# VHH binders against Protein STRICTOSIDINE SYNTHASE-LIKE 2 (SSL2), part 37

Target 1, 353 residues: Protein STRICTOSIDINE SYNTHASE-LIKE 2 (SSL2), of Arabidopsis thaliana (Mouse-ear cress) (q9slg8)
Amino acid sequence: EGPKHGGESMLTVQIPDFRLIPTTGALGPESFVFDFFGDGPYTGLSDGRIVKWLANESRWIDFAVTTSAREGCEGPHEHQRTEHVCGRPLGLAFDKSTGDLYIADAYMGLLKVGPTGGVATQVLPRELNEALRFTNSLDINPRTGVVYFTDSSSVYQRRNYIGAMMSGDKTGRLMKYDNTKQVTTLLSNLAFVNGVALSQNGDYLLVVETAMCRILRYWLNETSVKSQSHDNYEIFAEGLPGFPDNIKRSPRGGFWVGLNTKHSKLTKFAMSNAWLGRAALGLPVDWMKVHSVWARYNGNGMAVRLSEDSGVILEVFEGKNENKWISISEVEEKDGTLWVGSVNTPFAGMYKI
Short names: E, the ipSAE of ESMFold2; O, the ipSAE of OpenDDE; V2, 0.75 times the mean of E and O plus 0.25 times the DockQ between their complexes.

## First folded at step 22 (VHH; framework vhh_ozoralizumab_d1)

Design e4 (from j4 with T59N; at its last look DockQ between E and O 0.88; V2 from the best seeds 0.69)
Fold by OpenDDE, look of step 22:
Structure e4 (fold): chain B 353 residues (1-353), chain A 122 residues (1-122)
Amino acid sequence: as target 1 above (353 residues)
Amino acid sequence: EVQLVESGGGLVQPGGSLRLSCAASGFTFDDYAMNWVRQAPGKGLEWVSEISGSGGDTNYPDSVKGRFTISRDNAKNTLYLQMNSLRPEDTAVYYCAKESYSDSYWGYMDVRGQGTLVTVSS
């Protein structure tokens, strides 16, 4: 059994010096990745672009898109309205052997683009036994090239992810794609599965189950019958002090987890009474909009680093009243700097620690 | 200061062989995985090979698998790349590169040498 955190912060670290890096023309730099040469980070934006940070020039450049259909995608408009056409890159990972960037796009599925960027291509055939509906995160084993990725729901699309949460949807999946070009489902019946990360030695996967506010561990043992079972998982961490989103390895050990929103009495109540969510979905209310407004004022997130072995919280970063971390999704650490991603902000956070 | 110095490059005919060396200093050599990367004219950097700190694990892309062999001598703080069956497309500047994190394959190549030119031509 994983550690129960009870939703309380164990160790609060003061927010270090921070820099807000605007994402021009779009918002929602949710995830970050560096290439194997240390360049970047790369991130996906709300208008469907993947952009690259040029550290020496302190600016973003366009790197890739997940569709050639770009008309009406960019500009000062509500990108949520067009994200099904324009794409929504959520997860990014590089393949060391090829230099290709693999992309988990919420609408376009699993894609890849070469090291020079451009228009990404589909990795998977269109005809899957179970079509991807909400591809969210991925990680790649740097030695084997195996791609592990998540599909958050077979029912709900990204633009309706609050509905997925409120409904108690459990159609999320953890999958793998290997060099045989086969897709295998490793885990199913997950409640809004989100981030996925390989362990340091590649022995297991950690999978974030956002709706359950927990992280699961899946052991990658090819010789184990258990590895082929959809029910072969253990709880790595539970009782997190908020809704976990993405998970990334820390170079200092353990895993960074972005908690999108801290738990409140209201969220706890809602989580304990799932029928309320379902009932609420029957109301003529745009709950995505309600949530977006609410999040602006109450959607304070945090970042936690979990220990590699036991899932104990080692570090906590929280926003202060004057500097709110809104809708935190991911933390990527590199060379003493934390890149903090968010689903909804028009900037990335860069924190020197 | 971490330093990497490559040597052994030169002109070779197709089908020929070369052995590259990289002298490492300024860090605990055996704690870090090491890589060879190359850059062909007009192209970006390409990963060529990696070896664990202990030397027990090696990996190659398909482009060089079966032809190139990475090795290391930790006592001498030296990395090697044996290149056999060389092809014109192998023409590039070859760099030795240090992995950023100790005992990890999940990092990036944080330091590279100045490189050594390998030209494969008839």
Scores: ipSAE 0.613, ipTM 0.829, lowest interface PAE 0.8, mean pLDDT 90
Fold by ESMFold2, look of step 22:
Structure e4 (fold): chain B 353 residues (1-353), chain A 122 residues (1-122)
Amino acid sequence: as target 1 above (353 residues)
Amino acid sequence: EVQLVESGGGLVQPGGSLRLSCAASGFTFDDYAMNWVRQAPGKGLEWVSEISGSGGDTNYPDSVKGRFTISRDNAKNTLYLQMNSLRPEDTAVYYCAKESYSDSYWGYMDVRGQGTLVTVSS
């Protein structure tokens, strides 16, 4: 049984008109953005590159990198071992006013690069950027230029994200950066905070707490007193059928949320017994490798589109049998097409609806 | 077939003014935000103004704020850009652009016309 929505039917999306678009030499096109002239998408890869899709030429081109030191970053090796050197761009968003691409790189912090690409540079002062341990996602208000971004943990880097999940870590933060060049913390003490999306009208943010399988709403049009405290947020959606990752506006209304894997009896048991995870971290076991093996045989990715007003599920995207996704991080919808991403596939999905 | 036809460009001295027009057809004009975009010689496209479908909301980058005014006449399907206090760096081909999604500013700018050249010199 899955979540119910007061007797309303939800649409299960099965899309036979699709392509799997290989990424050259790397994995994990996990998030997509188009520029404000409709070109792209752009996506970050496991080797620290950001690539741009040239639709008219049906190929990816190298657009940007998040670090200048590139020796040893590309090629057929386990990129997870080199992410801390090469960078791992996760979140992407364009600023309409400048055409700059802003990048949440898990290791290199909040960066930007001009519309012609190249080596990305730090947005924040060095001391503030160095405090970011796991920069995950961002969104930018196209009318104001305000950047909203997340740091999933101040303790665990991406290369040990299973530790963040197992430990019960709650050091995640939601922050903003605006034209005053100041960083403001909007929410703190978040459990593996992940995707962030600004509402259609710009009056609230949705922010994903992966470890809690829920999405919070933070109101932006409240008084300055309310914006300084946790009493200005609410639960938007909870009890999701899987572990949420990125969240993106749909041009048809509502929000797509990637769910890395559906819940199983094992994952439900683990969530109910967090102290076991903390105890298990004391053992001499490579839990990242244990998870990777488990996910290969048990992974079951999906995505849901949530209503803008109530957070109820309107649509479910899920592959079946041989077309199943081991994991889904994001769905980016543009011009009747769903671009589907994953942290660990050597391809992006393109589904025509 | 969406058509956007820009006009009103020309040569003007620094400090001068010009008024650009864009005739729109092939879509329900007032359902969409409209933009002006410019391209200086040898440069990429730069956003310079936005107006909502109703005309009630406008937005500008700092480079032109206070000098340029976007407006629209929904009865005539026409978009305007009043450019005052022109500077040599405003020299560019100016295009009008339709937002890709109705009642949204989260889409992309659809540039289609030939543009109109504005030259600010001497």
Scores: ipSAE 0.648, ipTM 0.879, lowest interface PAE 1.7, mean pLDDT 87
ESMFold2 (binder alone), look of step 22: mean pLDDT 83; pTM 0.838

Design e5 (from j4 with D103G; at its last look DockQ between E and O 0.56; V2 from the best seeds 0.00; counts 0 for: pae E 2.04 > 2)
Fold by OpenDDE, look of step 22:
Structure e5 (fold): chain B 353 residues (1-353), chain A 122 residues (1-122)
Amino acid sequence: as target 1 above (353 residues)
Amino acid sequence: EVQLVESGGGLVQPGGSLRLSCAASGFTFDDYAMNWVRQAPGKGLEWVSEISGSGGDTTYPDSVKGRFTISRDNAKNTLYLQMNSLRPEDTAVYYCAKESYSGSYWGYMDVRGQGTLVTVSS
């Protein structure tokens, strides 16, 4: 069993210098990825665009979209209403061999686009035994080209992810896509599975179960029958001080985990009483909206770096009193800088460490 | 300062062979994976080959697999690329590139040399 952290932050590091980078016209730079030449980062936005950061010019440029149907997608409107048409890129990873950007889109599934960008194409055949409903995160083994990705729910779509959490949905999956063009389910019955990351040596996967506030480890042994079993997992970390979202490797070792919201007495109570969530879903209330409003005032997130082997918290970053981190999703570290993503903010955070 | 200097490029006929070299300095050579990348005229950078710090692991894209061989001499701080069965589409400037993080394959290529031109033409 992995370490239990009791929901308390251990080592808080104050970030002395930070820059907020606006994402013009859209929200929710949730994930970041650099290409293999160090350019970027790339991120997906609420209007369905994938944009690229030009460091020398200090601006975003359009790079790709996950659908050619772009009418009504961009502009100052509620993008949640159109995200099923416009797309919602959530997870990004590059294939080293081809230079292609692979995309986990919440609505469009698993896609890829060439190194010059444009309209992404479907990677998977249309006929899957079980259709993707909420594709969320992915990672690629740079040596083998194998793609590992998550589907958060077979029932709920991204626009209703609070419902998924409240209902206690456990239909999330961890999946594999390889050069044979076949999809294999590695783990099932996951409670709002979210981020996925390969270990340093590629010998295991870490998978975030947001609704359970834990991270699972899945050992990759292609020669072992057990590695293909849905029961081949262990708890890597539990008792995190908030709701974990995405997970990324740190170049300094270990894994960065974005915690969307810190635990409160209320959230703990809610988690302990799942029937309340289900009961609440029966009320004529827009819980997505309620959550959005609540998150603005109480949704203090944090970032934690976990040790590679034991999942112990090594570092904790939190927002300052005047600048609270709201709905933190992902932390990407590069050259002494943390790129911090959020589901709901109109900017990306750059923090020098 | 990290320095990478490529050599060995030139004109070769289709089906011919070339061996490129890259002299590395300014870092602990054997701690880092090394890469070859190339840029054809009017095209972007393309990854060509990777070798681990120890030299025990090598990887190639399908475009060059079976034709190119990456190797290294850590005692000489030198990276090599043996190119066989060259094709016109292999025409490019070839660069050696250092992996950004020691002992990792998950980083990016942070430093490249000035490159050496390889032209494959009849």
Scores: ipSAE 0.524, ipTM 0.793, lowest interface PAE 1.0, mean pLDDT 90
Fold by ESMFold2, look of step 22:
Structure e5 (fold): chain B 353 residues (1-353), chain A 122 residues (1-122)
Amino acid sequence: as target 1 above (353 residues)
Amino acid sequence: EVQLVESGGGLVQPGGSLRLSCAASGFTFDDYAMNWVRQAPGKGLEWVSEISGSGGDTTYPDSVKGRFTISRDNAKNTLYLQMNSLRPEDTAVYYCAKESYSGSYWGYMDVRGQGTLVTVSS
């Protein structure tokens, strides 16, 4: 049981034994969204599919794909090697006014698909969409339809994300797309920007900087037509105990943040000395494999729920027993159920609280 | 407990009109935006209209704009949908739904009632 509550600094701690829900023929249900009618969740998979959970039938159905080029995408093979052809949907959000699903696909850019699914199509003009090298996350204002989204790096694609982490890259961007059909950069010079979430009342964004183990708050002082100040932000949370991934509003208030691996003094040192990382990237080494082995022995993933007002940790969610080593990319909370995502597992986690 | 009870559905000829009502209880009605949604036979839920807690803002998809009017009476805790110029494609079960968060538009549409059937046919 967690610390006793006597004041604001006490944590509510959960150590759940959550259930594993297999995904069909693919890995990495790392992010979840429900539509505004309560159906789902929907999640993107390693082979470029987006699948929808049918709770009454306890199964996933194929809903959408992010590219029409499907030859060789599905089936047993190393999906990481084909993501640039097949797509890798990471961020998902619905637009309330149309029912369309918007998709941040790491390789295919910002896409959308109608409420009946199918092949997603580009939202942005080709030139603007091709400038997105590592589209990661998005959120949509349900009243204005403004789409806020992140590009984790202008240099490194997802298949090389360890390079983005190791090189000291700061080419990440937070952007918006609105009814003027213009893309506006809200923040630049971000270090592996990842999840983005609108506040409960719509007056700010929270933006994850994975490489800095912190979360920024960007105030939305003006609406869609006029450019906002690029660097109008503050630190919302820092010193997180792991590398933050996605961030989602909690219906109980505050925000869930997935921390895909814990970090150590050694990893903090390595991340602070980018020249060592750049030198190491020149070696003929599979740094993805090295990181995988390192993460296995140095820590498990966790998730935290942060206070909306202060950014302090209100509760901690960790797997226990056989699930202690699973990395966590996201927690999506709905109706007392936590859906737990991971980038590299053949299953989604589910826990009733 | 939150209750939403829809009524006013029925059989109507194309071009006709109906007025739907939704009696709300178990929450502070005027603190929440309210929605109408519908489900045609064999189809999924479709958003039909939204009205703010105060009643000052209304929103409609193009499919019903100009034909349907959402309104609310906060003194009676009642939501309304006036449907005019009805068409066969409007045939559906209509539900009212509460926004999940007070004073916000970021939640989801919480459908609780049994709905009211509207059939538009000759």
Scores: ipSAE 0.410, ipTM 0.720, lowest interface PAE 2.0, mean pLDDT 84
ESMFold2 (binder alone), look of step 22: mean pLDDT 83; pTM 0.837

Design e6 (from j4 with S52D G53S; at its last look DockQ between E and O 0.79; V2 from the best seeds 0.69)
Fold by ESMFold2, look of step 22:
Structure e6 (fold): chain B 353 residues (1-353), chain A 122 residues (1-122)
Amino acid sequence: as target 1 above (353 residues)
Amino acid sequence: EVQLVESGGGLVQPGGSLRLSCAASGFTFDDYAMNWVRQAPGKGLEWVSEIDSSGGDTTYPDSVKGRFTISRDNAKNTLYLQMNSLRPEDTAVYYCAKESYSDSYWGYMDVRGQGTLVTVSS
């Protein structure tokens, strides 16, 4: 017997096996994580909150915040204008041994909060944490506790990400934080580094380079050398059909990759002529505003599941009509359900497969 | 259906020892990592140990490392926890848990049994 649908629809817009779950009060459930007891998911929002889904009650509860000063952060306003004050949690991962939630906050750096929630605190010393200008993603080895995380740019913050994409910036870094309580750079000179995921058996990392539309594999060797080599990487996937964001293991094998928007003739032309983007930044134009308008009318989010061994596309998630996503940042798969996220929607998607 | 039945709990004095057992059925025991989890009165669940599917690799949080030993007998579909040097803070209901996905440590701990109460008191 194959997958079965219940006799009753779960759809909020009368579409079978599909539900949009509002994130009332804020936007952008960009990334999802479940704790190691299967509860959640947890997600970060545009106002600096991290919320937890209570499945039994069909509602979100406030779990944590990434800043202690909350005046002016919540409520109806343009959250994009306050992210640098209120925080913008992006990547999330639990440490199995402590139950702590680790947070890659775009502005506040690498943070953590205990299993009961509250105000997150810095993991790194202040000076090292302040060097993280655009903390994007992380993953944690549940057996060793080693934290792997990305800083998308040491020059451009999230509030100017389209400028970072257009400038040719290559200051992105993949790093780890381990039992030595120090930060080790594993890869540098990355172009808008984004999602990171450990392999199923923990022997490599996959690392997304959004501006290059590719994914790198970094091998985690246990050798007699003192640290991982910067030349221990290869291209895992390239020529992706859109701009990759987060990457997450699938329990069915392989990795889900969110593609913020599918490529068009214009985006392909722009990528082939990067000098045009750099030249355009010299013009007196608000490129974030131009992009936001363009994206509303032309955005076409999708996601792909890549083979663990070869990086080829095994499966595509792409909506149509009322299921069309302007952008997709992540797919988190759990128990036959896809949780679909975006940087700019007031809802999370829940899809039964 | 997956069933996990814990036993071996009881009352013990500080410094004492207990050995917990978990009888597993309804799944291919050898395909899954197994965990012990505990819940102290009024507290949430706390992970206490993990053993891989073959029994070759074990992990522990600092709170129990050196005092607790997880083991398994795949021929008998049984998981064990040897608890030594017990302290009052080890008082809890102990549960065994199956990893949600075979040959993985990335899922969640599936707690299903009634648990077995361990009380460490004078």
Scores: ipSAE 0.640, ipTM 0.874, lowest interface PAE 1.6, mean pLDDT 86
Fold by OpenDDE, look of step 22:
Structure e6 (fold): chain B 353 residues (1-353), chain A 122 residues (1-122)
Amino acid sequence: as target 1 above (353 residues)
Amino acid sequence: EVQLVESGGGLVQPGGSLRLSCAASGFTFDDYAMNWVRQAPGKGLEWVSEIDSSGGDTTYPDSVKGRFTISRDNAKNTLYLQMNSLRPEDTAVYYCAKESYSDSYWGYMDVRGQGTLVTVSS
């Protein structure tokens, strides 16, 4: 069993200086990735664009989209209403051998685009035994080229992810795509599976199960019983002090995890009483909107770095009371800088550490 | 200061062979994985080969697999690329590139040399 954190951190909280990097015209830079030459980061936005940061010019440029149907996608409107048409890139990873950017799009599935950008193409056929409904995160083994990715739900789409959480949905999957162009499900019955990351040596995967506030470890050994069973997994970390979202490797060792929202008495109560969530879904209430409003005022997140082997919290970063880290999704570390992504903010955070 | 200096490029006929060298300085060479990358005229950078810090593991894209061989001499702080069965499409400036993090495959290529031109033409 992994370490239990009890929802509280006894570690020193660091509040770094930050630079706010606006994402013009869209929200929700949830994930970041650098290419193999150190350029970027790249991130996906609420209007379906993938944009690239030009460090020397301190601006974003358009890089790619996940659909050619772009009419009505951009501009000052509620992008959640059009994200099923415009796309919603959530997970990004580069293939070293080809230079291609692979994309986990919540609606379009698994896609890729060449190093020069443009309109991404489907990697997988639409006719899968079980269609992708909420493709969320991915990582690629740089040596083998194998793509590991998550589908958060077979029932709920991204625009209804609060419903998925409230309902206690457990239809999430961890999957792989290999050079034979085959898709294999590695784990099933996951409760809102989210981020996925390969270990340093590529020996195992960590997969975030957001609804359970835990991280699972899946060993990538063909001879291992664990690799052959959909129900066989190891808990890497549990009792996290908030709802974990994405997970990324740190160049200093271990894994960064964005905790979207800290636990409160209310969230703990809700988690302990799943029937309440189900009951609440029966009410004529837009819970996505309720959550959005709530998150603006109470949705303080944090970033935690976990140790590579044991999942112990090594570092904790939080915002100040006056500078709330709202809806933290991902932390990407590069050259002493943390790029912090969020689901709902019109900016990315850049923190020097 | 990290420095990488490539050499060994030139004109070669299709089917020919070349051996490139990269002299490294300014860092602990044997702590870092090394790469070869290339840039063809009018094209972007393409990864060609990687070798781990010890020289025990090598990786190649399909485009050069079976034809190119990366190697290193840590005692000499030198990286090599043996290129066999060269094709016109292999025409490019070839760069050696350092991995950003020690003992890691998950970083980026943070420094590369000035490059050496390889031209494959009849």
Scores: ipSAE 0.675, ipTM 0.852, lowest interface PAE 0.8, mean pLDDT 90
ESMFold2 (binder alone), look of step 22: mean pLDDT 82; pTM 0.826

## First folded at step 23 (VHH; framework vhh_ozoralizumab_d1)

Design f1 (from e3 with S52D G53S; at its last look DockQ between E and O 0.70; V2 from the best seeds 0.66)
Fold by OpenDDE, look of step 23:
Structure f1 (fold): chain B 353 residues (1-353), chain A 122 residues (1-122)
Amino acid sequence: as target 1 above (353 residues)
Amino acid sequence: EVQLVESGGGLVQPGGSLRLSCAASGFTFDDYAMNWVRQAPGKGLEWVSEIDSSGGDTTYPDSVKGRFTISRDNAKNTLYLQMNSLRPEDTAVYYCAKESYSDTYWGYMDVRGQGTLVTVSS
């Protein structure tokens, strides 16, 4: 059993100096990544674009897309309606050896694009034994080139992720893609698996199971038959004060975890009574819309930095007063700056710490 | 202040060999993985080799694998790159680069030297 935190704040990070960086024409910079030379960050947007931050010019530039079919993708419209065509890049990681950017696209699967950008190409055929339905996050071992990635559901698509959560879907998977071009499932039967990150030494993976509000640790270096089984995992952290989304390594040690929504009495009640969610799905209600509206007015995103070894909360990042986040998906730390991403915002946050 | 100073570059014929050195200062050298990167004329930076903090683990891209060997002397705060079977396409400025995070190789290259030019030509 992993540590339980009970939702209590430990060390609150007060960040007086911050910038909100607009993402023109699209929403949801959910994930950030820097290349190995320190350039970026790169992030994926709701219209299917991957954009790069030019620090010297303080602007975003288009870097890549996950499909060449871009008709109807541009412009400030409801991108959720077209994301299956336009793509939705959610996870990003660079391969050090090639300079390629690997992309976890919710609809297009696992892709990559060269260091100069452009139209990404599929790394994996969509026709796997179990087809990717909701590719979400990825990380790459910089020495081996092995790609670890998550598929949140084999049933639900990204645009219906609330349904996945409410239904109690457990068809999520943690997978591995290696240099032999083989895909293996490391863990299955996960309840809306989301973020994945390698440990500092590369000896284990942390994988976020959003619907269970916990993080699992999967050990990589075990030579035992058990290491190849779906049972080679433990709970790293549970009882988090909100719904965890993405997980990223901190240069100061440990992992940043974005929490989309702070737990309330209602969410706790709902989590304890999964049948309610299933019952609710039977109602003629657009729950995605309901959630969106609710989040807009009541959402409270936060982030926690967890210790690497024990999963203890080291730091808590939460907006104050007028600067509260509707949700936080990811925190990427670099050079004393936190990049904060959210699925629901038309901007990224840049906080100097 | 972190400083990295490369040396050993020069002109060499195809098939020749060259050994580069990088003198490191201003940080605890043996706590950090180190890299060699290169930039060919008109091209972007390319990763060439990495060595962990202890020197026990090395990695290479396919482009130089089997030809280049990275090593380090932690007592001397020095990084090395032995380059064998050099090719014209190896022509570049070679940089020593420090990993941003201690005791890991998952980070970024946060500091690079001024570089040393390697020219492979007949």
Scores: ipSAE 0.670, ipTM 0.855, lowest interface PAE 0.8, mean pLDDT 90
Fold by ESMFold2, look of step 23:
Structure f1 (fold): chain B 353 residues (1-353), chain A 122 residues (1-122)
Amino acid sequence: as target 1 above (353 residues)
Amino acid sequence: EVQLVESGGGLVQPGGSLRLSCAASGFTFDDYAMNWVRQAPGKGLEWVSEIDSSGGDTTYPDSVKGRFTISRDNAKNTLYLQMNSLRPEDTAVYYCAKESYSDTYWGYMDVRGQGTLVTVSS
């Protein structure tokens, strides 16, 4: 059974008019963004490419890469083994004033590339960018250009993310980058911080803590962009029915949150006994592979749209039978269409509501 | 159907001024933010300015800030761009664009018209 929500007065999207869009040559279209002219979406893939959907031609084109070192990156191999060389673009956002695409790459840090694509370049000074061990998500205020971004762990890289979940790691950070050309830490000590999204009028951020199954609200007041305090936050939502990943604003109001998988008795037990995860990491076990097998049998991805005001669940997206998702990382809504992503599928979902 | 008709372009010398107009129809004009965008020869679209639905809040990129002024007349369903101190790099086809969603800044710019050509040359 799942957590409470604000009653069923909203659409439940189970088996809509849908299309699965293959991502040829790679996996994991886990996050989507459209440019400010409505073109796209753009998404990052397991081999370090960022691709753009050409809707009129029904195909993906290569748009950008997060490293110039491309030897051995594409092709039929285990991309996890090469992510630290090839990059793994996760979060994407456009800057309205320049048309530049900003990229949170799990290994390469915070990057950007011009509107014509190509090889992305570092945004931050080398020493600051190298401190980013698991850059996950970002959002940009279209009026101010301020970039907000997350680093999920300073200990565990993406290829070992199960360790971050199991260890009780709290080295995650929420940061910003603005016209001062400096990185400011807004929140620290976060447990597997993941998605970040600005509110409709830019007065707060929602920040996902995957390992705590909760979403925090960080208030941005007239002094908060250069805030002197790290305690300007509150719990926005908790007790979610699954492990939250990315969070994106809906044009109909509120926020879509991808939930990797619904809670099971096993996951509830594990959450209640966090010390067991730390003990298990001491065993000679490939926990990433164990998770992979577990997901095949037990994964049940879903997404929820939360009320902007109260964080109450307004809508649920969950596939059934042949439309079931093992895991969902994000829902990006545009023009009555939901683009659904996952970290490990060879396709994106496109669902009309 | 949404219609946006740009006008007011022409040939001007560097340092000159032009005022562009955009006649809008087919939607409730005062419910939407409006934008100007431009396309220089051989280049992609570039955002130039935004004005909110009421006309009270405007934004500009650094390239035109202080030289260009966006305005709107909701009674006439018309968007304007006053361009002063024009430079050769301002040469482009200028388009007006409707914000895709009402009363938000999280949408995209819907470009539909033929545009109006501005040429800045000595």
Scores: ipSAE 0.616, ipTM 0.866, lowest interface PAE 1.8, mean pLDDT 87
ESMFold2 (binder alone), look of step 23: mean pLDDT 82; pTM 0.828

